VH-VL binders against NAD kinase (nadK). Designs and how they scored, part 55

Target 1, 268 residues: NAD kinase (nadK), of Syntrophomonas wolfei subsp. wolfei (q0aze0)
Amino acid sequence: MKIILVNNRFKENTEKKAQEIAGQLSALNVEVIIDNGLDEPYAGTVDFIMVLGGDGTMLRAARRYGQRAIPVLGVNMGTVGFLSNIEINELAEYLPLILREEYSLEARMMLEVAVFQQQSLLTRVFCLNELLLRSNSPRMLSFALEISGQKLEPYRGDGLIVSTTTGSTAYSLSAGGPIADPQLDAFIVTPVASHIINKRPLVVSPEREISLHLLEEREAIIGIDGQIKMDFGAENRVLIKRAPHPLLMVNLKAKPFFTSIDRSLQRQ
Short names: E, the ipSAE of ESMFold2; O, the ipSAE of OpenDDE; V2, 0.75 times the mean of E and O plus 0.25 times the DockQ between their complexes.

## First folded at step 2 (VH-VL)

Design e16 (from o32 with heavy chain Y108F; framework fv_oberotatug)
Fold by ESMFold2-Fast, scan of step 2:
Structure e16 (fold): chain C 268 residues (1-268), chain A 124 residues (1-124), chain B 107 residues (1-107)
Amino acid sequence: as target 1 above (268 residues)
Amino acid sequence: EVQLVESGGGLVKPGGSLRLSCAASGFTFSNAWMSWVRQAPGKGLEWVGRIKSKTDGGTTDYAAPVQGRFTISRDDSKNTLYLQMNSLKTEDTAVYYCTTHPRYSGSFLAFDIWGQGTLVTVSS
Amino acid sequence: DVQMTQSPSSLSASVGDRVTITCRASQSISRYLSWYQQRPGKAPNLLIYAASNLQSGVPSRFSGSGSGTDFTLTISTLQPEDFATYYCQQSYSIPWTFGQGTKVEIK
């Protein structure tokens, strides 16, 4: 059995903990590959991905490996987030279930984001939470949104978020988007500080194709899961589709989404 | 109300075949992992095999005494679990129970819901 | 295979007694241990999962303890409905295996 351990080396002692876990797995005849974010993603076949860290580390793992249909387990090592399933101090107890593939899988939709300059593809990336189009200056953007070829009236504001249902509790929530059951497949399209009072968040079929471009030259950025940033100008167009494969998240214990989000919102 | 109802048991000669059914109601069958457990008259419990949900890979596992002779399958559209028993032996005589696992392994794969059982007698 | 051995194979007790049943695994199974009750002519019922967690709806007089190789089921104050056969079961390694059973009989 071959496992990738994904960690964040910039968190204190995370690299040391990853090495300890790798040693424990090797003692059980498991081949371990450590991905600390510095090198290119591992290109070989693997059986399982274990993410050691918070939601940010899981987002990186999903971007790198989410399209390979490999089970991914989030193991929390500090501040609890939405994408981890077990705590690090529970890992030893659940390890036999992991090695015997005695776990449930939950499919989470992902976005495929393609950025073009005129007709040329500049980049294609996948993400678990969202694409953010935003102004990179105090000036508002003017931009066009198309949904499956249907051209909406122009937007004017600070930007737009196109989110998965998993991403409904991330940037989309902060911008006024709805909370969505992550087991549903849908795009959530949430305006950011729109000057048009009637611009509402949209919930659309994941079979839709979403296109964005600027109507005026502005300083703008495309953001992916808050981790990748790309300049975006009037010569650029972004195309957003449902990714070919969902992220397969491992459930070793029940994680009550609705009670967790309810408690989180009452603390805000 | 959550329930499992087994059927298809009966008297069969050695070398014969029999198919057991387990009808599920009151829960989302398509998400459940299902097992067969048997109990010979006056004896203890013996795990026969299990099938995972289609979402979790739909894989099957069997105990050594039945490997190659028994096949577990499911029809999620009918909320029904099956056990196809071939090349039956007198040692297969038992009450056969179908049972569920919670979808999450946090219960450490305990059998939380059981049917009433169906008797299979393999006798000459 | 992981062998599960229960002790005793049978015991006689009176209503109100404290009853203790032991289960031993042939190798360490962490907390991958469940306890079941089977009343005469009935299907088994789950009592305890993960060695010490009480199943919903099961009376608090039942408790489980142990980890690794040695496990105990305790009934603090035996009731008339508790005269039954009890089984431990490991889910650490396939094939899943049960203990031979402990019959709790009226004294």
Scores: ipSAE 0.380, ipTM 0.711, lowest interface PAE 3.5, mean pLDDT 89
Fold by OpenDDE, second read of step 3:
Structure e16 (fold): chain C 268 residues (1-268), chain A 124 residues (1-124), chain B 107 residues (1-107)
Amino acid sequence: as target 1 above (268 residues)
Amino acid sequence: EVQLVESGGGLVKPGGSLRLSCAASGFTFSNAWMSWVRQAPGKGLEWVGRIKSKTDGGTTDYAAPVQGRFTISRDDSKNTLYLQMNSLKTEDTAVYYCTTHPRYSGSFLAFDIWGQGTLVTVSS
Amino acid sequence: DVQMTQSPSSLSASVGDRVTITCRASQSISRYLSWYQQRPGKAPNLLIYAASNLQSGVPSRFSGSGSGTDFTLTISTLQPEDFATYYCQQSYSIPWTFGQGTKVEIK
């Protein structure tokens, strides 16, 4: 068995824990690769991904490895979040199940985000939570939203979020988007400070494609999962689709989403 | 076949005017952003200006050396791009290329389609 | 304005050689960088766009890399038809600007 441990090199506690766990796994004849984000994603085949940290680390792991259809376990290290399944102090208990592959998987839809300079592809990214288009100035944006070739009325506002159902409890929620069942596949299109009063979020079929572009020469940015930032201008287009593969999240411990959502939200 | 064909080049005196044309074929011209790029004899490439598609506002941008003197326009019904050059200077002497980008995605900022160029010579 | 500086201005190489041309932007242009090839008496041809994307129809011996301010065009194995002048071009901000060119000559 080969396992990737994903942590954050800037979080010393996660680094130390990763090394500790790596030692433990090695003692069990498990091959371990530590990914602290310093290097390129490991290109070889692996059987399991263990994410040590919070939601941010999970999002990074998802972007790096999610398209590879590898089981991903979130191990929380004392942070509040939605994407961890077990606590670090529980890992020893569940480790035998992991090694025996005695766990269930929950498929979470990811976004495929393609950013173009006109017709030229600049970058393609898979992400678990959301794509954000927002103004990079105090001025609101004017941009076009198209869904499966259907052109909506121009949007005016600070920005727009296209989120997965997983991402519905992230920035989309703060922007007034609905909380979505993570077992549901859908896009959530949430306006950010829309000029149109009562502009409602859209719930869109994952079978559709969403495209965005600016209607004016304005400085904007594309944000992905709150971690990646790219400049976005009038010459750019973004195309959002359902990723070809979902993130396979390991479910070792049952976490009732709707029961826990209230508690989680109260902590924020 | 996708192609651009420039025309209208020739000899003109300083202070004179000239209008270049670029005929487009093989792609949806109306969706394309178009640019002019020039090259003085024995020199490098120089961007002259661009015009966006009508759907993207149809606005134009120009390089500083030609600002106020040159005008880019388009006739989508004729699949033709124009460059009106006024108050020509000797330093405007160059081969002028019409450029665009692939047909599938409207405008792109890399010039993937070029015409053969048309020579403009400004001399007394 | 963003200034693009290529290096070298010229180089001599033989068929089969690995050729590397660099382009530096005066400020970050992200990946908004294209490479062109121009043969004598001909219009330029697009080789690479978005810093590293190979244009359709362009031989795989051409490759581009870089982001921000420093970019590289590489010809892995120079062919007879590759003797030409190469230009980089930024499309990050108006006005769009080209490098001064790199002439690849036969040794």
Scores: ipSAE 0.000, ipTM 0.477, lowest interface PAE 16.5, mean pLDDT 90

Design e30 (from o32 with light chain I94T W96Y; framework fv_oberotatug)
Fold by ESMFold2-Fast, scan of step 2:
Structure e30 (fold): chain C 268 residues (1-268), chain A 124 residues (1-124), chain B 107 residues (1-107)
Amino acid sequence: as target 1 above (268 residues)
Amino acid sequence: EVQLVESGGGLVKPGGSLRLSCAASGFTFSNAWMSWVRQAPGKGLEWVGRIKSKTDGGTTDYAAPVQGRFTISRDDSKNTLYLQMNSLKTEDTAVYYCTTHPRYSGSYLAFDIWGQGTLVTVSS
Amino acid sequence: DVQMTQSPSSLSASVGDRVTITCRASQSISRYLSWYQQRPGKAPNLLIYAASNLQSGVPSRFSGSGSGTDFTLTISTLQPEDFATYYCQQSYSTPYTFGQGTKVEIK
């Protein structure tokens, strides 16, 4: 069995723990590849991915490996997050179950984001939470939104978020979007500080394609999962669709999503 | 209400075949892991096998005594679980129960809901 | 295979008694243990899952404890409807295995 351990090298405690876990797995005849995020993703075939860290580390793992249909387990090492299933101090208890494949899988939709310059593809990225189009200056944007070829009236404001249901509790929530069951597949399209008073978040079929481009030259950026940032100008177009494969998240114990989010909202 | 209703039991000769059905209602069957558990007359419970949901790979596992002779399958469009029993032996005589793991997840894998059972008698 | 052994195989008790049933696994199963009640002629009913969690609708007189290899089911104040056979079951690995059963009989 071959396992990738994804960690954040810039957190020294995480690097030491990854080495410790790798040694334990090696003693059980498991081959281990450590991915600290600095090199290219491991290109070979693997059986399982273990993410050591918080939600940010899981988002990186999802972008690197989420399209390969490999089980991914989030192991929390710090503050409580939404994307981890077990705590690091529980790993020893669950490791035998991981090796025997005694776990369930939860499919989480991902976005496929393609950025073009004129008609040339510049980049294609997959992500778990969202794409953000945002002004990079005090000036508001004027931009076009198309949903499956249907052209909506121009948007004016600070930007737009296109989110998965997993991303509904991330940036989309702070911008006024709905909380969505992560087991539901849908795009959530949430305006950021729209100057058009009646622009509301949209919940859209995941089978649709979403296209964005600027109607005026402005300083704007495209953000992916809050971690990747790209300049976006009037010569650029972004196309968003459902990624070919969902992220396969491992459940070793029950995750109480609705009670967890309800508690978070009650404390505000 | 959540229910499992079993059918297809009866008398069969050694070496014969029989197919059991389990009709599920009141929960999202397609997300559930399903098992068959049997109980010989006057004896304890014995797990026969399990089938995972399609989302979890749809794989099957069997207890050693039935491996190679029994096949578990499911039809999510009909909310029905099946147990195909081939090469039946007298020691397969038992009440066969259909049971489900907690809906939406296999975590802790307790058998939450049980059918009423269907009797299979293998006798010459 | 993980073998589950229950003790005692049977016991006699009176209404109002505290009843304790034990279950031992041949290897560590963490908390992947469930307890079931089976009344004569009926299907089993889940009482406790994950070693100590009471199933919805089950009376609070039932409780479970333990982890690893040693587990206990306790009925604090036995009622007439509690005369039944009780089974422990591990779900830590396949094949899933049950204990031999403990019959709780009227004294």
Scores: ipSAE 0.042, ipTM 0.592, lowest interface PAE 6.2, mean pLDDT 88
Fold by OpenDDE, second read of step 3:
Structure e30 (fold): chain C 268 residues (1-268), chain A 124 residues (1-124), chain B 107 residues (1-107)
Amino acid sequence: as target 1 above (268 residues)
Amino acid sequence: EVQLVESGGGLVKPGGSLRLSCAASGFTFSNAWMSWVRQAPGKGLEWVGRIKSKTDGGTTDYAAPVQGRFTISRDDSKNTLYLQMNSLKTEDTAVYYCTTHPRYSGSYLAFDIWGQGTLVTVSS
Amino acid sequence: DVQMTQSPSSLSASVGDRVTITCRASQSISRYLSWYQQRPGKAPNLLIYAASNLQSGVPSRFSGSGSGTDFTLTISTLQPEDFATYYCQQSYSTPYTFGQGTKVEIK
């Protein structure tokens, strides 16, 4: 068995724990790769990914490895979030099941985000939470939204969020989007400070494609999962689709999403 | 109501074959890991084998005494679990129970739902 | 394989008695231990999972304890309906294995 441990090198406690766990796994004849974000993603085949940390670390892991259809376990290390399944102090208890592959999987839809310069692809990213288009100035943007070839009326506002259902409890929620069942596959399109006060979020089928571009010469940025930032101008287009592969999240312990949502949200 | 109902048990000669069925209702069968457990007359419980959900790979595991002779399968469209028993032996005589643990109930793999069992008698 | 040794094989008790059944694993199974009750002619019923978690619907007079290799099922005040056979079962690794059973009989 080969396992990737994903941690955050800027959080020393996660680094230390990753080393400890690596030692333990090695003693059990498990091959371990530690990914603290410093290097490129490990290119070799692996059987399992453990994410040590909070939601941010999970999002990074998802972007780096999600397209590879590898089971991913979120191990919380004292943070509040939605993407961890067990606590760090529980890992030892569940380790036997992990090594024997006796766990359940939950498929979470990811976004495929493609950014173009006219017809040329600049970058393609798979992400778990959301794509954000926002103004890079105090001025509102004017931008076009197209859904499956249907051109909507131009949007004016600070920006727009296209989120997965997983991401519904992230920035989309702060912008007034609905909370979605994480077991549901859908896009959530949430306006950010629209000039139309009654502009509502859209829930869109994952079978559809979403296209965005600016209608004016303004400086904007694209944000992905709150971690990737890139400049976005009038010559750029972004195409959003359902990723071809979901993130396979390991479920070792049942978590009551809806019953704990209020508590979790109050802490964020 | 959540329930499992076994069927297909009966009398069979040594070396014969028998196919048991377990009909599930009241829960999302397709998400459940299923097992067979048997109990010889007047004896204790013995795990026979397990099948995971399709989403979790649908793989099977068997106890050594039935390995190579028994096959566990499932039809999620019919909410039915099967146990194909070949090359039956007298020691296979038992009440056969189907049991399950829900997919998202945790990782401790307890059997929280049981059928009432079906009797298989292997005798010459 | 993990062997489960259950004791005693049988015991006699009266209504109201405190009953204790033990189960020992041949190796550490952490908390992957369940307890079942089986009445004559009936299917087993889950009582305790994860060594100490009470299954929904099970009376609070039932409790489980232990971790690693030694486990205990306790019935604080035996009721008439509790006369049955009890089994421990490990789910730490396949093949899953059961204890021999403990028959609780009326004194």
Scores: ipSAE 0.198, ipTM 0.699, lowest interface PAE 2.4, mean pLDDT 92

Design e7 (from o32 with heavy chain T55I; framework fv_oberotatug; at its last look DockQ between E and O 0.30; V2 from the best seeds 0.00; counts 0 for: pae E 9.4 > 2)
Fold by ESMFold2-Fast, scan of step 2:
Structure e7 (fold): chain C 268 residues (1-268), chain A 124 residues (1-124), chain B 107 residues (1-107)
Amino acid sequence: as target 1 above (268 residues)
Amino acid sequence: EVQLVESGGGLVKPGGSLRLSCAASGFTFSNAWMSWVRQAPGKGLEWVGRIKSKIDGGTTDYAAPVQGRFTISRDDSKNTLYLQMNSLKTEDTAVYYCTTHPRYSGSYLAFDIWGQGTLVTVSS
Amino acid sequence: DVQMTQSPSSLSASVGDRVTITCRASQSISRYLSWYQQRPGKAPNLLIYAASNLQSGVPSRFSGSGSGTDFTLTISTLQPEDFATYYCQQSYSIPWTFGQGTKVEIK
């Protein structure tokens, strides 16, 4: 069995913990590859991915490996997150089940984001939470949204978020989007500080294609999962659709999504 | 209400074959791990085998006494679980129960829903 | 295979009695232990999962405890409907295995 350990090198003690866990796995005849974010993603075959860290580390793992149909387990090592399933102090208890493949998988839809310059594809990326289009200057954006060939009236404001249901509790929530059951597949389209009265968040079938482009020359960026930035100008367009494969998240214990989000919203 | 109903049991000669069915209702069958558990007359419970949901790989596992002779399959479009029993032996005589493992709902893979059972008798 | 051994194999009790049944695993199974009740002529039903968690709809007189290799099921005040056979089961390692059963009979 071959396992990738994904960690964040820049957080205190995560490297030491990753080495400790790699040693424990090696003693059980498991081959371990450590991905600390410095190198290209591991290109070989692997059986399992263990993410050591918070939600940010899980988002990176999802972009790097999420389309390979490999089970991914989030192991929380610090602050509470929504994408982890077990705590680090529980790992020893669950490790035998991981090795025997005694776990369930939860499919989480991902976005496929394709950025074009005129008719030429510039880049194609995948993400778990959202694409954010936003102004990179004090000036508002004027932009067009098209859903499966249906052209909506122009938007004017700071930007737009196109989110998965998993991403409904991330930036989309902060911008006024709904909380969605992550077991549902849907796009959530949430305006950011719209100056057009009655521009509401939309919940859209995951089978639809969403496109965005600027109507005026402005300084804008596209953000992916809050981690990747790309310049976006009037000559660019972005196409968003459901990714070919969902992220397969490992469930070793019951996921208390609604009680977790309720508790999070109540805390001051 | 959640229900499992087994059928297909009966009398069969040693070396014969039978196919058992388990009809599920009241829950999302496609998400459930399903097992067969048997009980010989006057004896205890014995796990026969399981099948995982399609999303979890759709793989099967069997207890040693039935491995190579029994096959578990599922038809999610019909909400039905099957047990194909080949090369039957007299020691396979038992009531066969269909049971669920709901994907981890805090139950540590416990069998939380059981059918009424169907009797398989292997004798001449 | 993980072997599950129950003690006692049978016991006689009266309504109102406190009944204790033990289950021992041949190796550590953490908390991956469930308890089932089987009334005569009926299918088993789940009482306790994860060693100590009471299944929804099960009366509070039933409780479970233990971890590792030693587990206990307790019925605090036996009722007429509790005369049944009780089974422990480990789900830690395939093949999943049951104890031999403990029959609780009327005195």
Scores: ipSAE 0.154, ipTM 0.630, lowest interface PAE 5.8, mean pLDDT 88
Fold by OpenDDE, look of step 5:
Structure e7 (fold): chain C 268 residues (1-268), chain A 124 residues (1-124), chain B 107 residues (1-107)
Amino acid sequence: as target 1 above (268 residues)
Amino acid sequence: EVQLVESGGGLVKPGGSLRLSCAASGFTFSNAWMSWVRQAPGKGLEWVGRIKSKIDGGTTDYAAPVQGRFTISRDDSKNTLYLQMNSLKTEDTAVYYCTTHPRYSGSYLAFDIWGQGTLVTVSS
Amino acid sequence: DVQMTQSPSSLSASVGDRVTITCRASQSISRYLSWYQQRPGKAPNLLIYAASNLQSGVPSRFSGSGSGTDFTLTISTLQPEDFATYYCQQSYSIPWTFGQGTKVEIK
């Protein structure tokens, strides 16, 4: 068995724990790769991914490895979030089951975000939470939203979020989007400070495609999961689809999503 | 209402074959790990085997006494679990229960839902 | 295989009594131990999972304790409907195995 431990190199406690866990796993004849974000994603075949840390680390892990259909376990290390399944002090108890593959998986839809310049693809990214389009100036954006070829009325505002249901409790929520069942596959399209007061979020079928482009020569940016940023101008287009593969999140411990919403959201 | 309903039990001669079915309703069957558990008359419970959900690999495991003779399968489109029993022996006589392990319950792989059972009698 | 040994095999008790059933595993199974109740002519019902977690809908008079190899099911105040056979089961390793059962009879 080969396992990737994903941690944050800027969090010393996660580095130390990763080394400790790596030692333990090695003693059990498990091959371990530590990914602290310093290097490119490990390109080799692996059987399991443990994410040591909070939601941010999980998002990074999802972007780096989510398309590879590898079980991903979130191990919380004292942070508040929605994406961890067990606590670090519980790992020892569940480790035998992990090694014997006695666990269930939960498929979480991811976004496929493609950014174009004219007709040329600039970049393609898979992400777990959301794509954000926002103004890079104090001025509002004017941009076009198209859903499966249907052109909506132009949007004016600070920006727009296209989120997964997993991402519904992230930035989309702060922007007034609905909380979605993470077991549901859907896009959530949430306007950010629209000039139209009653502009409502959209819940969109995962079978549809969403495209965005600016209608004016303005400077904007796109953000992905709050971790990737790139400039976005009038010459650019963004196409958002359901990723071809979901993130396979390991479910070792029951986490009642709806009963824990108040607790989790109050702490964020 | 969550329920499991077994069927297909009956009388069969040693060396014969029988196929049991378990119809599931009230929950997302495709996500559930399923097991068969049997109970000989007047005896205790015995795990027969299990099948994981498709997303979890759909793999099967069997108890040693039935290994090579019994096959567990599932049809998620029909919400049905199957137990194909070949080369039946008198010691296979038992009530056979269909059981489930919910994916999101955190039950540590306990059997939280049971059917009413179906009786299989192997006798010459 | 992990062998599960229950004790006693049977016991007689009266309504209102405190009843204790023990289960021993041949090797450590951590907390991967469940308790079931089976009334005559009925399918088993899950009482306790993960050694000490009460299943939803099960009366609070039932409790489980233990870890590793030694486990205990306790009925604090026996009720008429509690006369049944009880089984422990380990889910730590394949094959999953049950104890031989404990029959709780009316005294």
Scores: ipSAE 0.632, ipTM 0.856, lowest interface PAE 0.9, mean pLDDT 93
Fold by ESMFold2, look of step 5:
Structure e7 (fold): chain C 268 residues (1-268), chain A 124 residues (1-124), chain B 107 residues (1-107)
Amino acid sequence: as target 1 above (268 residues)
Amino acid sequence: EVQLVESGGGLVKPGGSLRLSCAASGFTFSNAWMSWVRQAPGKGLEWVGRIKSKIDGGTTDYAAPVQGRFTISRDDSKNTLYLQMNSLKTEDTAVYYCTTHPRYSGSYLAFDIWGQGTLVTVSS
Amino acid sequence: DVQMTQSPSSLSASVGDRVTITCRASQSISRYLSWYQQRPGKAPNLLIYAASNLQSGVPSRFSGSGSGTDFTLTISTLQPEDFATYYCQQSYSIPWTFGQGTKVEIK
């Protein structure tokens, strides 16, 4: 069996724990590859991905490996987030199930984001939470939103969030979007500081295509999961679709989503 | 109300075949791992096999005495689990129970919901 | 295969008695052990999972303990409805196996 351990190289405690766990797994004849973010994603065949850290580390793992249909387990190393399943001190208890591949999976929709200049594809990236289009100046953006070729009235404001249901508790929530059950597949389209009074958040079928482009020359940014930033201008457009594969999250413990919403949001 | 109802039991000669069904209600069947467990008259319990949910790969595992003779399948559109039994032997005579595993593996794979069973008798 | 051995095979007890049933695995199964109750003519019911966790709806007079190879089911104050056969079951290694059962009878 071959496992990737994904950690955050900027947190010394998580790096030490990753080395300890790698040693334990190697003693059980498990081949271990550590991904701390410095190198290109491992390209070879892998059976399992273990994410050691919080939601940010999981978001990076999802972008790197989420389209490969590999089980991904979130292991909490500190503050409780929305994407961890077990605590680090519980790993020994669950390790036999992991090694025997005796666990259930929960699918989480991802976004496929393609950015163009004119008609040329510049980049394609996947994300778990959201795409953010925002102004990079004090001035508002004027931008067009199209949903499956249907042009909505122009938007004017600070920007727009296109989120998955998993991302509904992230920046979309702060901008006034709804909390969504992560078991649902949908886009959540949330305006940011809209100048136009009747622009409300939209919940959109995952089968739709979402297109964005600026209507005026402005300095803007596309943000991905709050971790990747790309300049975005009048020469660009972005196309957003449901990603070909969901993130396959390992489910070893019951998920406390609805019963813990208040606590999780209070800490946000 | 959560229910599992087995059907299809009966008398069959050695070498024969029989198909058991298990109708499920009151829970999301498509997310469940399902097992068959049997009990010979007056004897203890014996695990027969398991099928995972389709999202988890839909794979099956069987106990050695039935490997190659029994096939577990599921139809999520009908909320129904099946057990196809071929090349039946007198040792296969038992009450066959349909049972579920909890949604998460933290149960350590316990059997939490059981049907009332259906009797299969294999004799000449 | 992991063999599960229960002791005793049967016992007689009175209402109000404390009853202890043991289960031994032929190799370590960590805490991957469940206990079931089966009344005559009925399907088994889950009592205890993961060695010591009480299933929802099961009376608190039932408790489980142990890890590794040795496990115990205890009924602190036997009630009339507790006269049944009890099985342990390991889920550490396929094939999953049951103990032979312990019949608890009225004295």
Scores: ipSAE 0.367, ipTM 0.731, lowest interface PAE 3.9, mean pLDDT 89
OpenDDE, second read of step 3: ipSAE 0.326; ipTM 0.745
ESMFold2 (binder alone), look of step 5: mean pLDDT 90; pTM 0.924
ESMFold2, look of step 8: ipSAE 0.006; ipTM 0.575
ESMFold2 (binder alone), look of step 8: mean pLDDT 91; pTM 0.941
OpenDDE, look of step 8: ipSAE 0.405; ipTM 0.769

